# VHH binders against Abasic site processing protein HMCES (HMCES), part 201

Target 1, 269 residues: Abasic site processing protein HMCES (HMCES), of Homo sapiens (Human) (q96fz2)
Amino acid sequence: CGRTSCHLPRDVLTRACAYQDRRGQQRLPEWRDPDKYCPSYNKSPQSNSPVLLSRLHFEKDADSSERIIAPMRWGLVPSWFKESDPSKLQFNTTNCRSDTVMEKRSFKVPLGKGRRCVVLADGFYEWQRCQGTNQRQPYFIYFPQIKTEKSGSIGAADSPENWEKVWDNWRLLTMAGIFDCWEPPEGGDVLYSYTIITVDSCKGLSDIHHRMPAILDGEEAVSKWLDFGEVSTQEALKLIHPTENITFHAVSSVVNNSRNNTPECLAPV

## First folded at step 17 (VHH)

Design ub92 (from ub0 with G98S; framework vhh_8pnl_2)
Fold by ESMFold2-Fast, scan of step 17:
Structure ub92 (fold): chain B 269 residues (1-269), chain A 117 residues (1-117)
Amino acid sequence: as target 1 above (269 residues)
Amino acid sequence: QGQLVESGGGLVQPGGSLRLSCADAGFDFSHYDMAWYRQAPGKERELVARINYGGTTNYADSVKGRFTISRDNAKSTLYLQMNSLKPEDTAMYYCAASLEYDSFEYWGQGTRVTVSA
């Protein structure tokens, strides 16, 4: 996973993240640094994306089931990193493989501190391999959405303009992430950055790409991944596996250039 | 079954030079780490040179000072300039790209380099 859409205005995004805490109380996540949220149809690594994390990371004795929403840099910078420029990290940290996550210091250390987050997106993009050519077909991949009569249908027969009407009730994609906190050696604000955990692709996506993000399907999975006060690392990692509860459609090559940021990036072709 | 296309391989005499290219039509690799690997007959695939998304490079000891890895993100092309070639450099050369930590999800089909008198 290396390209997402997260274009909802802040208020719409916040409402899409409505949840219940451990005691069943309805809540909206509380924002940190809301001014750093930059909606886009075409989010690339090193940009900021919104993530959910437990309030307990920021407030001693907070209820660990309460959620904060915060923009974080995509591309985890480990807390131990000594240089001033994150681009000097030897290995890319856009994604971390589920099969080696506990073997890599960059990920094992923040996991030991409970630094689990849920990465939010409208969906993600993948490029289907060529069949005897050097060209690729991009796809937008997302949770199945509730069909509404007024907004039209979602799927193979839908016109691009029908997609403009579905965003008010869009079910956000919720991906398992790990974050860390890095203090620049020259001073300045603490940098919060994350990586998306990846797994082998599910059968439904195998013809598009052989890897996929670890998707947390439903509020129970999301709650357990976030709740580092009650759910151990070992138990949380049991949530990391491929899912078949996903859908997709082909999109135009406009999405290929990460500088293009328009609804055409995710519109069905 | 690679997703990247290598070119520029061939036959050269010891001391000669070759420039390898790795390209993808229109795909944006600018955020990817990229690398050249090689595999000699009967041996395991080994890393030759790596360049991260920020331009930081790393080389195998056997090629330091002789090979230069570079990238042109506007052209979605990776290069390997090979100078002072030795018979030991004879191998299939593979291009790779990664967003996953310490792993490569994209590979080319390889281009053959033969160094012989």
Scores: ipSAE 0.755, ipTM 0.865, lowest interface PAE 0.7, mean pLDDT 89

Design ub93 (from ub0 with G98P; framework vhh_8pnl_2)
Fold by ESMFold2-Fast, scan of step 17:
Formats: structure tokens, sequence, C-alpha cells
Structure ub93 (fold): chain B 269 residues (1-269), chain A 117 residues (1-117)
């Protein structure tokens, strides 16, 4: 996973994240740094994406089942990193392999601190290799959506009004992430950054790409991944596996250039 | 992401030089780590050089001081300048955009480098 779409306006995104806390109270996640949220149909590493995390990370004695939503930088900078410039980091942290997550100190350390997050997206993009040509076919990959009379499908959205109907009840993709907090050695603001955990692709995606993000399918999985106050690292890692509950469609090459930020990036072709 | 197309390979004598390029129309390099890998017949793939989004570089010990990786984000092109080539450098060279800590996902088609008299 190296490209996502997360284009919903802040208020629509917030409502799409409605949840119940441990006591059964209906809640919306509370924002940190909402002005840093930048909606886009074409988000690449090093950009900010919204993630969900437990309120307990920010407030001692908070209910660990309550959620914060915050923009974080994609590309984890470990808390122990000693250089002044994050770009001096000499290894890739865009994605974290599930099979070696406990062997790499960059990921094991924040996991030990309960720094689990859920990365939010409309969906993600992958590029299929085409036999006998240098062309690659991009695909937009997302949760199956519940179709209502008014919601329509992405393929039927040919105007701003129809696009609005598609997104009003969109089920956001919820990917398992690990975050860390880095304090610049020379002083300055704390940098919150994350990595997406990856697994082998499911049968349904194997013809497109051999890897996929670890998707948390449903509120029970999301709640357990976030709740580091009650759910141990060992128990949380049991949630990390391929899922078949995913769908996709081919999109145009417009998405190839991350500078392109329009609905055409995810429209079916 | 998009298409990665390697070029610049060829046949050279020991001590010669080649410049490999990796480019794709429509691929935005600026946000991605980029790397060159190689694979000789019957051997495993080897990381040759890596350059991250900020320009920080890493090299395999076997090529350090002889090869230079660079990127031109405005032209969406990755380069590998290969100097003082040795027969042991004979391999298919691949362009990749690694995303995982110790792994890579996006591979180009490769360009062949042969170093012989």
Amino acid sequence: as target 1 above (269 residues)
Amino acid sequence: QGQLVESGGGLVQPGGSLRLSCADAGFDFSHYDMAWYRQAPGKERELVARINYGGTTNYADSVKGRFTISRDNAKSTLYLQMNSLKPEDTAMYYCAAPLEYDSFEYWGQGTRVTVSA
C-alpha cells in the first residue's frame, strides 16, 4: 500500500467514524489539529492522513475505548531517531510487514507503548503488472458498499450531486497502523507519524498485487486494535490477517501522478 | 506506481562506465524511496543503491565509491551512474520503489549490464 484516497470533507469524515464506547454511548471522535487534515483523491507517503487512536494516549486516566481522530504523517519516524531531519532516516517505514513487526525495533517499541492506530481512507490504489507490455493497470480497492436507493454506485456518479450521494454513506476503509512520536533533538513540535501494517494479499486480490494492508473489518476489530488499555499487543496482533471482504475496479492512469487530485482518480473505466 | 522503465544497459569492458535511467510518464517520484537492485544468473536479487524522498543514499559495500544513485523529481527520473565496472557487476538491473522496511514492491522491467572483454 503506497497510495490512498481520503477526500471526504472533515465533517463528513467525522460522521463516518461514529462509534460506541465501552459503556455503549454513541460518540463521534474528537479532533486534534483538524486544520492539518487535507482531503485528497490521491494521497502518497509523507503526506498527512487521518487516523483514529485511543484518547488514553493524550489524557492520563481517560477511558481507553474513547477515540481521537488526528492527522499524522505517513512514514513512521521512530521516537529514538537522533538526527534533526526526518528525511535522514535510512530505511523504509511506509509499510510494516506483519511477519517481522516484532523483530524490528522501529515497530516493536511503539507497539510496546500501545501506539496502535486505525488509518482511514476511502480506499487504496494498486498497480497490476500487465503481461507483454510496460503498461500497468491501476485499481481502486475498497470495502463493499451497502447500496441504497439514494446512494448510487461510483460508476453511476456523473455529476457533483450524484458524487455526494455515493459518499454520504460510504464505509471508510480501516487499516491497522502503528504510530510513533518523535521529538526533534533541537526542539520544536512533536511529529506524529504512522506506518500501515501489510499482509499477503487475499485470493481476490492476488491477480492485482501480492501484498495488501491489514484491514480491520468491522467495529469489533477496530475497537480491539485501538484499545491498548484493555487489549495486549499479543491479542491485538491476532487481528492482523488478510481479508476477502474487499472489492475493486479498474481506474484510469490519471491516478498515476500523485499531483492529480480529482474524482477521475477513482472513477471506474 | 505507474510504469517504471529502466534503460541505459549495455556491454562494456572492465573499467568502463554506464549510466542507467529509470523513468515513467505520469509517475510522481518526489514522495517515494527509490532503489536499484540487480540479479546475476543463478543468484538472489541484491540491493545496489537506495535514495529516499529526502535524498539520503545507501549503497551495497560491493559498489560503494564506484556507483552513484541520484534522482530528478522534476523529470520523474532515477539514475545510477556506474563507474569502474567489473565483471562481477554483470546482471539485470531493476528499478523499484520500496515501501516495506526490508522489502520492495514495485519493480521495473530491467536493463541488462554485461561487463566483459
Scores: ipSAE 0.599, ipTM 0.807, lowest interface PAE 1.6, mean pLDDT 88

Design ub94 (from ub0 with G98T; framework vhh_8pnl_2)
Fold by ESMFold2-Fast, scan of step 17:
Structure ub94 (fold): chain B 269 residues (1-269), chain A 117 residues (1-117)
Amino acid sequence: as target 1 above (269 residues)
Amino acid sequence: QGQLVESGGGLVQPGGSLRLSCADAGFDFSHYDMAWYRQAPGKERELVARINYGGTTNYADSVKGRFTISRDNAKSTLYLQMNSLKPEDTAMYYCAATLEYDSFEYWGQGTRVTVSA
């Protein structure tokens, strides 16, 4: 996974993240650094994306089931990184393979600290290799959506200007992530950055690409992944597996250039 | 798996030079780490050179000072400049790209380099 859409306005995104805490109280996640949220149809690595994480990461003795929403840099910078420029980190940390997550220090250490997060997106993009031409067909991949009279579906939409109806009740994609906190050696603000855990593709996606993000399907899985105060690393990792509860449609090559940021990026065909 | 296309291989005399290219005009690899691997006859595949999205490079000890990896993101092309070639450099050369830490996700089909009199 190396390209997402997360275009919802901040207020719509916040409402889409409504949840119940351990006591069954309805809540909206509390924002940290809301001004750093930059919605886009075409999010690439090194940009900021919103993630959910436990309030306990910021407040000692907080209820670990309560959630913060914060923009974080995509591309985990380990807390032990010694240089001043994150782009000098030797290995790419955009994605973290589930099969080696406990073997790689960059991921094992923050995971041991409970630094689990849920990465939010409208959906993600993957590029299918086309036989014979070496050209690729991009696809937009997302949770199945409940169709209403008002919302419709993006695959069936006749024109892009009517798609705002679709987004009001959009079920956000929730991907398992690991984050870390890095203090620049020359001073400045602490950098929060994340990686998306990846797994082998499910049967439904195997013709598009052989890898997929670890998707947390439903509030029970999301809650367990986030709640590092009650759910151990070993138990949380049982949530990391391919899922078949996903859908997709082909999109135009406009999405190929990460600088393109328009609804056309996720439009069918 | 045929997702990247290598070119520039060939037969060259010891001490000669070759420039390998790896291209994909249809996809933006600018955020990916990229690498050149090689597999000599009867040997396992080995890392030759790696370049991250920021331009930081890393080389196998056997090629340091002789090979230079570089990238041109505007052309979606990865290069390997090979100087002072030795018979021991004879191999199939593969380019690779990844967003998955120290595990390469995309591979080319290879280009053959033969260093012989």
Scores: ipSAE 0.777, ipTM 0.882, lowest interface PAE 0.7, mean pLDDT 90

Design ub95 (from ub0 with G98D; framework vhh_8pnl_2)
Fold by ESMFold2-Fast, scan of step 17:
Structure ub95 (fold): chain B 269 residues (1-269), chain A 117 residues (1-117)
Amino acid sequence: as target 1 above (269 residues)
Amino acid sequence: QGQLVESGGGLVQPGGSLRLSCADAGFDFSHYDMAWYRQAPGKERELVARINYGGTTNYADSVKGRFTISRDNAKSTLYLQMNSLKPEDTAMYYCAADLEYDSFEYWGQGTRVTVSA
């Protein structure tokens, strides 16, 4: 996973993240650094993306089931990194393989501290290799939506007016992430950064790409992944597996260039 | 996975130069770490040079000072400039790209470099 869409305006994104705490009270996640959130149809590594994490990471006596939403840098910078420039890190941390997460110090250490987060997106992009050419076919991959396979869905949209309706009650993709906090050695603000955990592709996606993000399907899985106060690392890792509850459609090559940020990036072709 | 295309290999005499290219017209890999690996006959595949998304480079001791890795993100192309070539540089050269530590998801098919008088 190396490209996502997260284009909802901040207010709409916040409402899409409505949840119930452990006491059954309806809540919206509280923002940290909301000014760093930049909606985009074409988010790449090193940019900021919104993640959910437990309030207990910031407040000693907080209920660990309460949620914060914060933009974090995509590409985990380990807390132990000693150089002043994150671009000097000698290995890429955009993704973290589920099968080796406990073998890699960069991921094992923050995971041991309960630094689990849920990465939010409209969906993600993958590029299918086309037989007989050097070209690839990009696909937009996302949760099945109530209206996705009905008249007026993304797949059936004829015009921009129909497109606006698709985002009403859009179910955001919720991907399992690990984050860390890095303090620049020369001073400055703490950098929060994350990686997306990856797993083997499910049967439905195997013809597009052989890997997929670890998707947390439903509020029970999301709550358990976030609640590091009640759910151990070992128990949380049981949530990390391929899922079949996913859909997709082909999109145009406009998405190929990460500088392009328009609705055409996810429009069906 | 054969998603990158290498070119520029060939036969050169010791002391000669070659420039390898690795291109992908199908997607933007400017945010990927990129690397050149090589495999000589009867040997394991070894890292030759690596360049991250920010342009930070690392080289195997055997090629340091002779080879230069570079990238042109606007053209989605990775290069390896090889100078002062030695018979020991004879190998199949592979381009690789990754978003995960030590897990290159994208590989090319390779381009052959032969250094012989």
Scores: ipSAE 0.615, ipTM 0.809, lowest interface PAE 1.7, mean pLDDT 88

Design ub96 (from ub0 with G98N; framework vhh_8pnl_2)
Fold by ESMFold2-Fast, scan of step 17:
Structure ub96 (fold): chain B 269 residues (1-269), chain A 117 residues (1-117)
Amino acid sequence: as target 1 above (269 residues)
Amino acid sequence: QGQLVESGGGLVQPGGSLRLSCADAGFDFSHYDMAWYRQAPGKERELVARINYGGTTNYADSVKGRFTISRDNAKSTLYLQMNSLKPEDTAMYYCAANLEYDSFEYWGQGTRVTVSA
């Protein structure tokens, strides 16, 4: 996973993240650094994206089931990194393989500190290699959406009015992430950055790409991944596996250039 | 579009130079770490040079001082400038890209470099 859409206005995004804490109380996540949230149809690594994480990371006595929403840099900078410039990190940390997550110090250390987060997106993009050509076909991949008249998903046959209407009740894609906190050695603000855990593609996506993000399907999975105060690393990692509960449609090559940020990036072709 | 395609290989005499290119046809690899690997006949693929999204480079000891890896993110193109070529540099050269630590998930088809008198 190396490209997402997260275009909802902040208030719409916040309402889409409504949840229940451990006591069953209905809540909205509390924002940190809301000014850093930049909606886009075409989010690339090194940009900021919104993530959910436990309030306990920021307040010593907080209920670990309560959630914060914060923009974080996509591309994990380990807390032990000694250079002043994150671009000097020798390895790319945009994604983290599920099969080696406990073997890599960059991921094992923050995971041991409970630094689990849920990465939010409208959906993600992948590029299908077309056999017999040098071309790739981009696809937008997302959860099946509820409240269509005949189907749980939107598609290429849907009108522009149908697309506009579904954003008000869009079910956000919820991907398992790991974050870390890095203090620049020359001073300045603490940098929060994350990586998306990846798994082998499910059957439904195997013809598009051989890897997919680890998707947390439903509030039970999201709650357990976030709640590092009650759920151990070992138990949380059981949530990391391919999921079949996704849909997709082909999109225009406009999305190929990460600088393009228009609705055409995710519109069906 | 978006497939990694290598070019610039060929036959050159010892001491000569070649410049390899790796480009996509409209896909943006500017956020990926990129690398050149090579595979000589009867040997395993080996890392030649790596460049991250920010331009930080690493080289195999066998090519240090002779090869220079560089990238042009505006053109989504990766380069390998190969100087003072030796017969031991004869191999298929592959372009690779990744977002997952040291695991390269995107590969090109390769371009052949032959160094002989």
Scores: ipSAE 0.692, ipTM 0.837, lowest interface PAE 1.2, mean pLDDT 89

Design ub97 (from ub0 with L99M; framework vhh_8pnl_2)
Fold by ESMFold2-Fast, scan of step 17:
Formats: structure tokens, C-alpha cells, sequence
Structure ub97 (fold): chain B 269 residues (1-269), chain A 117 residues (1-117)
């Protein structure tokens, strides 16, 4: 996974992340650095995207089931990195493979510290190689949405009013991530950055691409992945597997250029 | 999955030079790590050269000082300049791209390089 859409305004995104803590109380995640959130239909690595993580990472004695939402850099910079420029990191950290995650120091160390997060998106993009040609067909891939007469669908959104209805009740894609905290050698603010865990694609996506993000399907999976105070690394990793509960549609080549940031990026063709 | 297209292979005499290209028109390469691998008949595929999204390079000891990997993100093209070619460089050369740590999701179908008098 190397391209997502996360375009919701901050208030809409926050409401879409409503959850229940361990006591069953309804809550909204509390923001850290909300001004760093930049909505976009076409988010690439090295940009900031919102993630959910346990409040216990920031507050000693906090209830580990309470959630913070924070923008983090896509592309994990390990805490041990000694250079001043993150782009000097030898290997790409946009994604980490589930099959080797415990063998790679860049991921094993933050996992040992409970640095699990849930990466939020409207959905993600993948490019299908068309058989018999050298062309690629982009697809927007997202959770099945509950369709009501009021909510509409992406395909039926032909006016500004209808587009608002599509997103009001959108179920955000929730991907399993690992984050780390890096202190620049020259000083400055601590950098929070993440990687998305990847798995073999499910049967439904295999004709589009052979890899997919590890998707946490439902609040039980999301809660267990985030709650590093109660759920061990070993137990949490059992949540990492392909999912069939996913849908998609073909989109315009406009999305190919990561600088394009318009609704056309995810509109059906 | 071969999605990248290699070109520039051919027959060359020992001591000669070749420039390989790997392209995917219209795709944004700027966030991918890119690499050249090679495979000689009856041998395992081996890494020749790697370049990360930031331009940091790494080379196999056998080609260091003779080969140069470079990228042009605006043209969505990866290059391998091969100088002082030896018979042992004879192989099928493959282009690779990826965003997964220490792994490549995208591969080309290869271009043949033959170094022979």
C-alpha cells in the first residue's frame, strides 16, 4: 500500500472515529497536533496521515483503552537512526511485511515498546496490470459501506449535496500500523512516523495486486491492536491477516500523479 | 508480476559498456525504492544495485566502481550504467521497485546482457 485517500474535514473525521472505551463509555479520540492534519484525496509516503493510538503512550497511568488521534509521517524513522535526514535511511519503511516484521530491528523494537497504531483512510489505491498490455488500471479500495436512501453512494454523487451525504456516514478504513519516535540529532521536535503492515492479498483483490494492507475489521480488532497495556505483541499479531470484507471500483488515471488532489481521484469511471 | 519494462541489453565485448533502462510511463516512481537484480543460467537471482527514494545507493561488491545506478523520477525511469564489463556479468537483468521494507513488489521481465569475445 503506497497511496491513500484521507480527505474528511477534521470534525467529520473525529466523529467517524467514535468508539467505546473498556467501560463501555462512548468517546471521541482526543487530538494531538490537529493543525498538522492535511486532508487529501491522494496521500503519498512522507506526507502526514492521521493515526489512532493509545492514550497510555502519552500519559502515565492513563486507561490504555482510551484513544488519541494524531498526524504522523508515513514512512517509519527508527528511534536508533543517527543521520539528520530521514531520506538517508537505507530501506523504504512505507510498508512492513507481516511475515518478517519480528525479524527486522526497525519494527521489532517499536513493537516491543507497544507502539501499535491504527492508520486511518477513506480507502487506498492500487494499480492493476492489464493482462496483455503494459498499461495499469487504478482502483480505489475501501470497506463496504452501509447504503441507505439518505447516505447515497459514490456512483450516485452527481451534485455537491449528494457528495456530502456520501461522506457523512463513511466507514473509514482501519489499517494496522507500527510507529516510532525519533529525536533529530541536531535537536528540534520529536518526529512520530509510521509504517503500514502488509499481507498477501485476499482472493477478492488478487487480480488487482498481490499485496494488501493488514486491515483491522471492526471495533474489537481495532481495540485489541491499540491496547498495548492489556494485549501483548504476540496476541496482537494474531489480528494480522488478509480480509475479504473489502470492495473496490476502477478510477481515473488522474490519481496516478500524487500531486493531483481532487474528488476525481476516487470517483468511479 | 512483471509491470516494469527493461531495455538496453545486448551483446558486448569484455571491457565494453552498456546502459540499461527501466521505465513505466506515467507512474510516479518518486516514493519507490528501485533496484537491479541479475540471474545467470543455473544460478540464483542476485542484487546488483539499489537506490532508495532519497537517492542513496548501494552496490554488490562484484560491480562496485564499474556500475552506476541512477533514477529520473520526472521521466519515471531507472538506469544502470555498466562499464568495464566482464564475461561474469553475463545474465538476465531485472528491474525491481517497492515500498515494502527489504522487499520488492514490482518486477520487470528482464533484459539479456551477454559479455563475450
Amino acid sequence: as target 1 above (269 residues)
Amino acid sequence: QGQLVESGGGLVQPGGSLRLSCADAGFDFSHYDMAWYRQAPGKERELVARINYGGTTNYADSVKGRFTISRDNAKSTLYLQMNSLKPEDTAMYYCAAGMEYDSFEYWGQGTRVTVSA
Scores: ipSAE 0.780, ipTM 0.880, lowest interface PAE 0.5, mean pLDDT 90

Design ub98 (from ub0 with L99V; framework vhh_8pnl_2)
Fold by ESMFold2-Fast, scan of step 17:
Structure ub98 (fold): chain B 269 residues (1-269), chain A 117 residues (1-117)
Amino acid sequence: as target 1 above (269 residues)
Amino acid sequence: QGQLVESGGGLVQPGGSLRLSCADAGFDFSHYDMAWYRQAPGKERELVARINYGGTTNYADSVKGRFTISRDNAKSTLYLQMNSLKPEDTAMYYCAAGVEYDSFEYWGQGTRVTVSA
């Protein structure tokens, strides 16, 4: 996973993240650094994307089931990184593999501190290798969307105009992430950055790409991943596996260039 | 097989030079780490050189000072400039790209480099 869409306006995104805390109280996540949120149809690594994390990371006495929403840099910068420029990190941290996450210090250390987050997106993009052509076919991959009783689910058969109307009730993709906090050696604000955990693709996606993000399907999985105060690292990692509850459609090559940021990036072709 | 396309391999005499290229039409590698690996007959693949998205490079000891890895993000192309080639450099050379930590998800089919008189 190296490209997502997260284009919802801040208020729409916040409402899409409505949840219940441990006591059953309905809540909206509280924003941290909302001015850093930059919506886009074509989010690349090193840009900021919104994540959910436990309020307990910021407030000593907070209920660990309460949620903060914060923009974080995509591309985890470990707390121990000694240089001033994150681009000097030897290895890419856009994704971390589930099979080696506990062997890699860059991820094991923040996991030990409970630094789990849920990465939010409209969906993500992958590029299918096509036989007989010199190009790849991009796909937009997202949760099945439940529309009103009359309209059924959204899909490739729907016109581009219909896609403009679906965002009011869009079910956001919720991906398992790990974050860390880095203090620049020259001073300045603490940098919060994250990586998306990846797994082998599910059967439904195997023809598109052999890897996929670890998707947390439903509020129970999301709550357990975030609640580092009650759920251990070992228990949380049991949530990391391929997901079949996913759908997709082919999109235009417009998405290929990460500088392109228009609805055409995710429109069916 | 083959998600990236390598070119520039060939037969060269010891002391000669070759420039390898790696590209994939319509794929933006700007945020990906990229690398050159090689595999000599009967041996396992080994890392030759890597370059991260920011241009930071690392080289195998056997090629330091002789090979230069570089990238052109505007053209989505990776290069390997190979100078002072030795018979020991004879191998199939593979391009790799990825955004997973310490791993490459995308691989080419390889281009053959033969160094002999």
Scores: ipSAE 0.789, ipTM 0.883, lowest interface PAE 0.5, mean pLDDT 90

Design ub99 (from ub0 with L99F; framework vhh_8pnl_2)
Fold by ESMFold2-Fast, scan of step 17:
Structure ub99 (fold): chain B 269 residues (1-269), chain A 117 residues (1-117)
Amino acid sequence: as target 1 above (269 residues)
Amino acid sequence: QGQLVESGGGLVQPGGSLRLSCADAGFDFSHYDMAWYRQAPGKERELVARINYGGTTNYADSVKGRFTISRDNAKSTLYLQMNSLKPEDTAMYYCAAGFEYDSFEYWGQGTRVTVSA
């Protein structure tokens, strides 16, 4: 996975992340650095994206079931990285393979510190190689959306006008991530950065691409992944597997250029 | 079946040069890490050279000083400049791109390089 949409205004995004803590209390996640959140229909690696993580990462005695939402850089910079420029890191950290996550120091170390996060998106993009041509067909891939009396029908058959109205009740895609904290050698603010864990594609996506992000389907999975105070690394990794609860539709080539940031990027064609 | 298209392979004499290209017409290259791999008959596929999104390069010891990897994101093309070619460089050369740590999920079909004695 190397391209997402996360375009919701901050207040809509926050409400979409409503959750229950361990005590059953309804909550909204508390923001850190909200001004660094940049909505976009076309987010690429090295840009900031919102993630959920446990409040216990920031406050020593916090309830580990309480959630913070924070923008983090996509592309994990390990805490041990000694150069001044993250672009000099030789290995790709945009994605982390589930099958080798415990073998790679860049991922094993932050996992040992409980640095698990949930990466938020409207959905992600993937490019299908078309047989007999050099062209790729992009697809927007997202959770099935619940039909409501107000939203009408949801899917590829809906008009562009109907798609504009679905965002108020959109179910965000929740992907398993690992983050780390890096202190620049020359000083400055601590950089929080993340990687998305990847797995083999489910049957439903296999014709589009052979890899997919590890999706945490539902609040139980999300809560267990985030709660590093109560859920060990070994138990949390049991949540990492392909999922079939996903849908998609073809989109135009406008999305191909990562600098294009318009609703046309995810509109059905 | 390949995600990328390689070109530029051929037959050269020892000491000769070749420039390999790898292109994909349908996608913005800007954020991919990219690499050249090679596979000689009867041997495992091996990494030749790697270049990240920022232009940082890494080379196999056997090719350091002789090969140069570069990218042109505006043209969505990856290059491998091969100088001082040796018979030991004879192999099928593959282009790779991806976002995963030290592995690549997009591969080309390969281009053959033969260095005759």
Scores: ipSAE 0.668, ipTM 0.835, lowest interface PAE 1.1, mean pLDDT 89

